# Ledger of designs, part 5: VH-VL binders against Rho GTPase-activating protein gacX (gacX)

Target 1, 188 residues: Rho GTPase-activating protein gacX (gacX), of Dictyostelium discoideum (Social amoeba) (q54j98r51to238)
Amino acid sequence: STVEEVNIPLFLHNGFKYIIQHGLGIEGIFRIAGTKDKVKQLQMQLDKGENIDYDASKVDPVDLADLMKIYFRELPDCLLQSDQYDHFISLLTLDRLGQIQKLRELVSSLRPENREMLKQLIWFLGRIAVNSTTNKMSEENLGLVWGPNLLWKGGKAVSTTDMMELMAGAGKIKLIVTLLIEEQEHVF

## First folded at step 18 (VH-VL; from t1 with heavy chain Y106W)

Design x4
Fold by OpenDDE, fold request of step 20:
Structure x4 (fold): chain C 188 residues (1-188), chain A 120 residues (1-120), chain B 107 residues (1-107)
Amino acid sequence: as target 1 above (188 residues)
Amino acid sequence: QVQLVQSGAEVKKPGASVKVSCKASGYTFTSYYMHWVRQAPGQGLEWMGWIDPSDSYDYYNEKFKGKATMTSDTSASTAYMELSSLRSDDTAVYYCARGYDDYDAWFDYWGQGTTVTVSS
Amino acid sequence: DIVMTQSPSTLSASVGDRVTITCKASENIDSYLAWYQQKPGKAPKLLISDASKLQSGVPSRFSGSGSGTEFTLTISSLQPDDFATYFCQQYNSYPWTFGQGTKLEIK
């Protein structure tokens, strides 16, 4: 699979490409923290609406990975839409086939822009997972990392308290995102 | 009260392996990273790596890749570090230390240290 | 790797003295710096995180300041219990690194 549409933020589109080219083999990508001051700098550039030339700037893929997580975490609403939280959680009571069907329904019901971003992101994460023998980032691990950044019950998960609440459901969210990555061909 | 209790001193021959344990208590073991830090005699501190006990994900300082292997047992609230192919320059005090994550990566609680001596 | 350089390596002072220890980073680390105190035969003890955040239970005579590449640990009035080795540690980028230490000894 490849990135089909550029109906997502350019920094993500180019970021996915850049990491695929330069970051697939990096151990712990998306799991380990990037260089914190550099990540902040990237975030500032992004917030200012600047286009970042990753190649010219020789951006560390790990730093870019952190930037991506931050972007999704800081969205006004989670990518999977907080009003759908209970529906996503409920799919965990179903068998595997039922879960896939439910995911397909839920994903199809997302706002078009969210669905497109999700599709591209999940595709990208799938590419990362293919190289898990090298980068140590399996679908499950990616689900763990990305879960809290993609789905929460309400409000932005910025505070420690909010994060703790998310952690209570972190296991469930992990499973959902893992399933999205594993079964993306059947969900999208 | 948070406590990290490490296993006792070890004396090994070159080429041998040693496994140090760190038993945690007084907090939720899986909610914090466990780090390992080395201090050679008369030297400074060296960060070796961390493990997330919640999923046993480990990450190492490049310098210690192939030298150190970190593991954990959640049922025992215990972290382990194995050093392989020991050399004389592996002689040091090894500490386990608790950290919240790799963003807030300071170490608020430490084990008492385990002295590993490698001599022929 | 980011090199952390402390100065001085050894400092002799008397009880009641104001003591300052400097830590310099080879590159910008913002405020991602911690200070530790270590006594002989003991594990390091965290004193300050985020360059200036005093940890619970640490006497108020300890303070940290600085950002970017230069940081300072200050003991306003040295007490007998303060004679030890002090380390700075950056956690801005992997691998996390420590300063070489500053031994504070009695004059």
Scores: ipSAE 0.906, ipTM 0.955, lowest interface PAE 0.5, mean pLDDT 95
Fold by OpenDDE, last read:
Structure x4 (fold): chain C 188 residues (1-188), chain A 120 residues (1-120), chain B 107 residues (1-107)
Amino acid sequence: as target 1 above (188 residues)
Amino acid sequence: QVQLVQSGAEVKKPGASVKVSCKASGYTFTSYYMHWVRQAPGQGLEWMGWIDPSDSYDYYNEKFKGKATMTSDTSASTAYMELSSLRSDDTAVYYCARGYDDYDAWFDYWGQGTTVTVSS
Amino acid sequence: DIVMTQSPSTLSASVGDRVTITCKASENIDSYLAWYQQKPGKAPKLLISDASKLQSGVPSRFSGSGSGTEFTLTISSLQPDDFATYFCQQYNSYPWTFGQGTKLEIK
């Protein structure tokens, strides 16, 4: 699959391209922490609305990967929409075919901007997973790291006040995001 | 209450392999990373890598890739590190150490250390 | 790799003395620095994380300060139990690296 439209934040679109070009072979991309002070600097630039030239700045793809996770985690609402949390969790009680069908329905019901961003993100993660032999990032690993950043119930994922509640659903969210990556051709 | 108990001292010949164990107790084993750190005689500390026991994902210092292999057994709350193709310069005390993750990457609890001696 | 350099390598002091150990990073590590104490034949013990956060059970005479590239560990009044080797460790970027250590000896 390919990205058809550029209707997502520019830093994210360019970030996907940059990581595909320079980061697909990096072991632990999205799993290992980037250089923390540099990630913080990138975040500050993003928050200020500055254009970040990844090539000119020689940005480490691992740092950019962290920036992406932070971006989604710090959204006012999760990308998969917190009001849909219970519906997503419920699909795990279905068989594989039923899960795919339910997931397709839920994704189609998302706000258009969220659905488009999800589509491009999942496509991008699929590209990373194809290189799992080298970068050690399978669909399951990507589901693990991205799950909490894409779906939560109640407070934001960054909040420590609801840590126990977030942890309780972490395994289930992992499965949902893993399924999205594995079956993206049948979901979108 | 948190304890990391390592296996006993090992004496090996060059070319041999050794597997060190680290049994964890007093906390949820899968909720923390397990790191390995070595210290050669009279030398400083070197971080070797970590393993996430929750899914057995491991990440190594480039210096120890091909030398060290980290594994874990959640049912036994035990982490393992195997050293292969041992050389004299692999002689050191090897520590397992608990860390929350690779963001808060300090080590709050340590095993007692395992001395590995490589001599012909 | 980030190089951590401690000074001095060896320090002689007396009980009751104020002691300061310095750790310098080859590049900026913000406050992602930890301090450890190690006694002969024992594993390191965590004293301070995030440059200045004293760990539970560590005496208040220990304190850490600094940010960026220069950090200090201070013992306000040296006690007999404090004679040991001290290490700093950065966790800003892979691979995690330690200082070479500072041996605190009895004068």
Scores: ipSAE 0.905, ipTM 0.954, lowest interface PAE 0.5, mean pLDDT 95
Fold by OpenDDE, fold request of step 20:
Structure x4 (fold): chain C 188 residues (1-188), chain A 120 residues (1-120), chain B 107 residues (1-107)
Amino acid sequence: as target 1 above (188 residues)
Amino acid sequence: QVQLVQSGAEVKKPGASVKVSCKASGYTFTSYYMHWVRQAPGQGLEWMGWIDPSDSYDYYNEKFKGKATMTSDTSASTAYMELSSLRSDDTAVYYCARGYDDYDAWFDYWGQGTTVTVSS
Amino acid sequence: DIVMTQSPSTLSASVGDRVTITCKASENIDSYLAWYQQKPGKAPKLLISDASKLQSGVPSRFSGSGSGTEFTLTISSLQPDDFATYFCQQYNSYPWTFGQGTKLEIK
């Protein structure tokens, strides 16, 4: 699949391109923390609505990766929409074909802007996973790190209530996002 | 209470390998990263790397890539670090240390340390 | 790599003294700094995280301050149990690095 320039924030579009160009081979990208002060600086620029030139600023792809995760985590609602949480979780009881079909339905039912953003993100993560032998970021690993940033049950993902429930949910969310990455050609 | 108990002192010859264990108790083993830190005699501390026991993902200080291999056994709540091709300059006390993740990357609990001596 | 430089390397003091140890980072690390105490033959003990957050069980005579590139650990009134080696550690950027240590010995 290809990345479309339309209907996603520019910093993400350019960010995907930048990481594909410079970050595909970085071990632990999206898994390891970036330089924390630099990530904060990037976040501040983003929050101010500044257009960040990643090349000119020589941004570390790992830092940019953290910025991306932060962006999705700090959305007013999760990208997969918290009101759909139970529906997503329920697909895990289905067989593989059923899961794909259910995902297709759920994704199609997302708000158009969320669906488009998800499509581009999942495509991008697929590109990362292709280089897993080098960067050690498989679909499953990416599902693990991105899961909590894309789907949560009500409220904000940063909020913690029941640790046991959160842990149980985390494993399920990982599977869902992993499946999205693995089966993106059949879901979107 | 949180405890990290490491295996006993090791004396090895150059070229040999050694595997140090770190048994964790008093907390959910898979909920925290396990880090390893080295301290040569009379020297400072060096961070070697971490492992996430939840999926066994490991990340190393570049300095110790090829030297150290970190593993974990969730059923035993035990982390392991193997040092290969030992040299005299590998002589040190090796610590396992608990960290929440690699963002809050301070070490709140430490093992008692394992002395590894490499001598001909 | 970020170099952490402590000063002094050795400090002699008496019980009751106010002691200050400094840690300088070669680059900005904001407040991502921890302080540890280590006694001979023992593992390091975490004293302070995030530059100034005193850990549970650590006496209130210990305090940390600073941000950016300069940090300080202060012991307001030195006690016999405080004679040890102290280390700072940054966790802003990989690889995480420690200072070379400050040995606090009895005068």
Scores: ipSAE 0.905, ipTM 0.954, lowest interface PAE 0.5, mean pLDDT 95
Fold by OpenDDE, fold request of step 20:
Parts: structure tokens; C-alpha cells; sequence
Structure x4 (fold): chain C 188 residues (1-188), chain A 120 residues (1-120), chain B 107 residues (1-107)
């Protein structure tokens, strides 16, 4: 599938394009940590509402990848909406066809802005996964990395006191996001 | 109590391979990264790479790509590192070390080290 | 690669002395720095993370400070058990790198 409209934050839209151009072949993109001080600098620029010119600044795609994850993690609510958490988890009890149908229903029920952002993100992640032989980032790996950043049960996804609970749900969330990437043409 | 116990010292000829093991106990093996660090005689420490035992994803220092291969066995709570095409400058003590992830990338527990000697 | 330079390479001191070891990074690493202690024939032991966070079980006479490119490890009053080699390590960017070490020996 292709991206139809630009209805997401500009830094993400331009970021997706930039990583596709410069980061598809980078081993561990989205898996390995970027340069931490540089990622913080990018985040500060973003928080100030500055438009970051990735080409002019020669931004490392790995750093930009971290910035993207941080953005979704720091949202007031997860992209897949925390009130839908149990519904997403429940699809794991269904067979493959049932799971796809359930995902279609859940995704279609998301707020329009969330659905659009999800659609473009999943499309982008699909492009990353196509190059998994080089960058070592399969759909499953991307699901593992992005799962906790896209879906959590309530509040903020990252808690120092609830690490065990996070880990327990991580496997399930991984499967859901993996399925989204693999079956995006049938879900959106 | 967290413990990392490594296999014993190895003596190899140039061109040979060696596989070092690191058995972990006292914590959930798949919840932490396992790193490998090398220390040549009288030299400093060199980070070689890490493996995530939860999915066996590995990432290497460019210097050791093609030289080191990291694997893990979750059923045995054991990490492995194989060194191939050994040469004299591979002589060193090799450590496995536990790390939380690659953000908080300090090493809080270490194996006792495995001495690998390469000599003709 | 980020180069970590420790100073001095060797330091002679007496029990009860206050000693300071410096670690300089070739570029900014914020506070992503750890300190290790290593005794002969033993693995390194983590003392401090995030430049100043003392690890559990480490004596309070050890302290770390600094940010950016310059860091220090201080032992307020040397004990016999403190004579060893100390290493700093940055984890700001790949590949993670160590200082060359500072050998603290008895005067």
C-alpha cells in the first residue's frame, strides 16, 4: 500500500522519507540506540516547534529513528488508544483470518487522526521490513521494538515500577504490531 | 544472587576456532542483554557486541564483525561467543557482562573471564 | 569513535589520601559515563553509572562527578582495598569505548 495524504506531523512525514532514502540499509535501524546526546538535541528542537532539516543537518537516521520512538512513547495516550487495549489483546485468541478481521474493525474505530498516523507509520515500517536481509529488521523485530511504543493498558507505557507487567504484555503487543505490518493491505 | 560463570581457558593454533560459554543464574536470562568485552594482555577493555537472549538479536562492534559470533540458549540460560580464524592478536581475556539494554549500557555483573591463547 | 583519555595513567598514593582520577571524552557524552574497578586477575566491578550514581554495595568514599567531556572519580580516603586499576566507559554512542585505565598503587 501507498501513503495517500500528508495528515501527520511534518517531522514524521519528512522523517519517514529521510530514513527510506538514507537508512533502509542500516543494520539495527530502530533496534540500536542512536547517539544519545544528539537524540536529546533533536528532541529539544522538536519540542520548541522547530523544523529540522535532516539533510542540511546531516542527521543520522538511527538518531532520527530514536526520536520517532520517543515521540510516540511520549504521547498522552498510546496511538492504538489505551481504552482499546483489551480488544487488541483479545484478537490473539482468534485464528489468522479472524485476527485480520478484528484488526480491521479496531483500526477503523480509532480516532481519525490516530488511524491516519498508524496507517502511515505501518506503511513506513513495512518499507523497513522489506530490507530486513540487510538491516536485520524483520516485521517481527519491528513489532518487538514498536509494540510498547504504540499500545499500553493505561497511563504512560514506561514505568520503572511496572517493568514486570510491561514484559508480560510485551509478547502479545509484539504479535499485534507484527500482524499489522504483515497484513497492512488487508487491515487498512 | 546474580552470577555469570564462563568456560575454562583455551589454547588454540592460528586459524582455529574457539567457542566460549557464559552461564547465567540468579535472574531472568531473557530480560537483560549479554555483552562481550575483550582485554588483551596489559591492555584496556574493548566492547565487542551484545546479544538479546529474548530473540537472539545480536549487534557487533565493527571491529569484531566476522571475527566474533554471539549466540544464546535460553533453555540453558547460557550465552556463547565463537571466535573464528584465530590469530596471535586474538590472545586475550574475554568477559561476558550483563547489561540492561543499549541505553543504560553499563555492565553491572561480569563473568570471571576466559583466557584464550593463540600460539603456533 | 569517541576516545576516552584517563589521567594519570599511574597514581601512587597512601592509605588515607584523597585521590582524583580524570576521564576526558573526545566529544560530548553528557552524563553517559561509567566507572569500573579492576583488580589483577579479576573482572571489572561497576562502581558508578551515569557519571555520579553510586552502585549498591560500593563504599560511600567513592564519588563521581562531571558532564560533557570531563569527568572525575574521587576516593575521599583511600583504603587498602582500593588499590587497583580504574576504567571509565562511555555509552553515549556506538561503539562504546573505555579509557586506557589508571593504576592506583601504594606509595
Amino acid sequence: as target 1 above (188 residues)
Amino acid sequence: QVQLVQSGAEVKKPGASVKVSCKASGYTFTSYYMHWVRQAPGQGLEWMGWIDPSDSYDYYNEKFKGKATMTSDTSASTAYMELSSLRSDDTAVYYCARGYDDYDAWFDYWGQGTTVTVSS
Amino acid sequence: DIVMTQSPSTLSASVGDRVTITCKASENIDSYLAWYQQKPGKAPKLLISDASKLQSGVPSRFSGSGSGTEFTLTISSLQPDDFATYFCQQYNSYPWTFGQGTKLEIK
Scores: ipSAE 0.903, ipTM 0.954, lowest interface PAE 0.5, mean pLDDT 95

Design x4
Fold by ESMFold2, fold request of step 20:
Structure x4 (fold): chain C 188 residues (1-188), chain A 120 residues (1-120), chain B 107 residues (1-107)
Amino acid sequence: as target 1 above (188 residues)
Amino acid sequence: QVQLVQSGAEVKKPGASVKVSCKASGYTFTSYYMHWVRQAPGQGLEWMGWIDPSDSYDYYNEKFKGKATMTSDTSASTAYMELSSLRSDDTAVYYCARGYDDYDAWFDYWGQGTTVTVSS
Amino acid sequence: DIVMTQSPSTLSASVGDRVTITCKASENIDSYLAWYQQKPGKAPKLLISDASKLQSGVPSRFSGSGSGTEFTLTISSLQPDDFATYFCQQYNSYPWTFGQGTKLEIK
């Protein structure tokens, strides 16, 4: 092949499909915590390289939602790339049209594998947001939940240190992820 | 220090509604969830739901959907819980309780409780 | 819903005694369990989170242990202030549920 292409992990692809089939009507999906011991079991299965048949195991979509967030938080670097943190935050100083334009540029500069994963994730989150009157998960709610899982300063996700700076940054990251979902047709 | 102060006792007739307040002080109100827990006379504790004051997102124990409504006023650092269509079995003490989120859902500070009595 | 069952329902003991209170979960809850103390007419007070993590300001005579489905709260040497009702609470799975309580009485 003359072009390097990156597929997303199978568990995510099948997981998106499963939640679209069974989870679009679940109140608070991604916002409410899953059953913690079951989420740990799913995580251990994934870490061993096992395929999870979500339908056969009757996986609770809320547990799968937690597994997905854990996967992104445990990446060696965040999906939006921690060295781009200040560039993403700075786009908020622009008007809406400038924000969209800058966001397109920043997304285009991501590593190809990260850009492809982001595109599919944001498309999937858009499918959840379309059902927000039932599931109570608007673009803004999804932005709040997904922000800390997609972008942080420094290499690894921060636990609970420097709370004041974390809280200020979290609000800005929420807006960036919200914009990604709302304007995906202009960004990707 | 962290303090949660609730409104006073209420006596209501069946069919009425009641709104309990919980005023928070000593911490950043929007950084923690506010949970509500009820305790019927001589009985154990039941978790009712929570509200996140930062964006007013609320979530309920299915048992209390349609009975309880949780709101907050960030400018007053106050959470509210309203009970509608009161019945005699709604007689209980209602507590507000602070928790960091719904993952670490243990409650480190509690209000003093508000007794709601529903009688004919 | 995960049912939390405490034993005994009532326990009579003297100052200086070592006592244990047991909490059993109907399903695995790993270590996602808290213990509370409640005196008559007062709100519950958090003693222990995560099955065994003693909260700040709680006397060291209190300890918690267990995982999975069976948990214990131990008071190594009872003091007069310890006569109260004790509740366990799980936060492994929605909805959060409490045990029915164990009343610790003097004598």
Scores: ipSAE 0.826, ipTM 0.909, lowest interface PAE 0.5, mean pLDDT 91
Fold by ESMFold2, look of step 18:
Structure x4 (fold): chain C 188 residues (1-188), chain A 120 residues (1-120), chain B 107 residues (1-107)
Amino acid sequence: as target 1 above (188 residues)
Amino acid sequence: QVQLVQSGAEVKKPGASVKVSCKASGYTFTSYYMHWVRQAPGQGLEWMGWIDPSDSYDYYNEKFKGKATMTSDTSASTAYMELSSLRSDDTAVYYCARGYDDYDAWFDYWGQGTTVTVSS
Amino acid sequence: DIVMTQSPSTLSASVGDRVTITCKASENIDSYLAWYQQKPGKAPKLLISDASKLQSGVPSRFSGSGSGTEFTLTISSLQPDDFATYFCQQYNSYPWTFGQGTKLEIK
């Protein structure tokens, strides 16, 4: 039968490859800010639809890392889908095995394009984490950094109770992204 | 009212270590980075690095890597900076300074400074 | 490292004068620049962020301008409290760096 090929934006695919080649040893990659004017320049190129030849331009992998986070943060809806926020958070009430099983179910129910992008991103973050002795970016560090870029809840926090739940939710999102990276072989 | 209160002046011999404290009050300690900045006598300011108290992640100006170690104690709302293997050119005033993160890395509140004097 | 060069090193002026202090960056830093005031024996005090954003509680006689590589701090009418050393700082690129300072003293 006919199967539609689902793929990710070219700049991400080439960007993952570039950072794997040049950025695995960079301390704090994804955690530390890139050079801000250069990140803006890269974003302007992307917004114009220009192809960025990372090797020819000798792009700093830290700047590209920032561009990637900006891309995900600025999506119209978060990659893990904001209407699934409560479902993702609730899996943390389960033991580890139950968390993995529920996470697998939630990931399989994502829109196909989001699921494919998540799979490739998490694989890529796993490559960063394997080199954490050099780059100081463990699964938990990556979970902290990527959490706000991958999952958020709609609405505004206007009460002290809502603000406490939002802060607790941020810590929970970190754990969910950490689990995705740690258990990707069982989730995807 | 945001306040950063540092430990008192210290006189040390070469080869010793010193640990400077910076106690924060008036804000959520884990919501801001704590930076450290030195000022040698009659000289300008040098940024040394930051620590994120929320997870103890630290990052250093390469010039001070191996010399300075930054830590924090969230239960005491206190940041620390330890200088090791002190030399006479480590003599300076050391400031803690609050910054939101490394995108908004301007320092809106500073400690009063801790003078470290290294002499034989 | 981005080198921040201030001019002049020392500036003599009288109460009521308009003064301008310049800061030049060795590379483009967009508008990621802050200005600080430091009095002898005291910590620096933030005056301006993002090249031109006046901080709360800072008198309106202070203003900042510039972008790219050239920036100015202006004090429109000097007061006795303004005699101090002024530093610029860039936060465009690691490591964050400061200018060497401009000492503003009474004439």
Scores: ipSAE 0.810, ipTM 0.904, lowest interface PAE 0.5, mean pLDDT 91

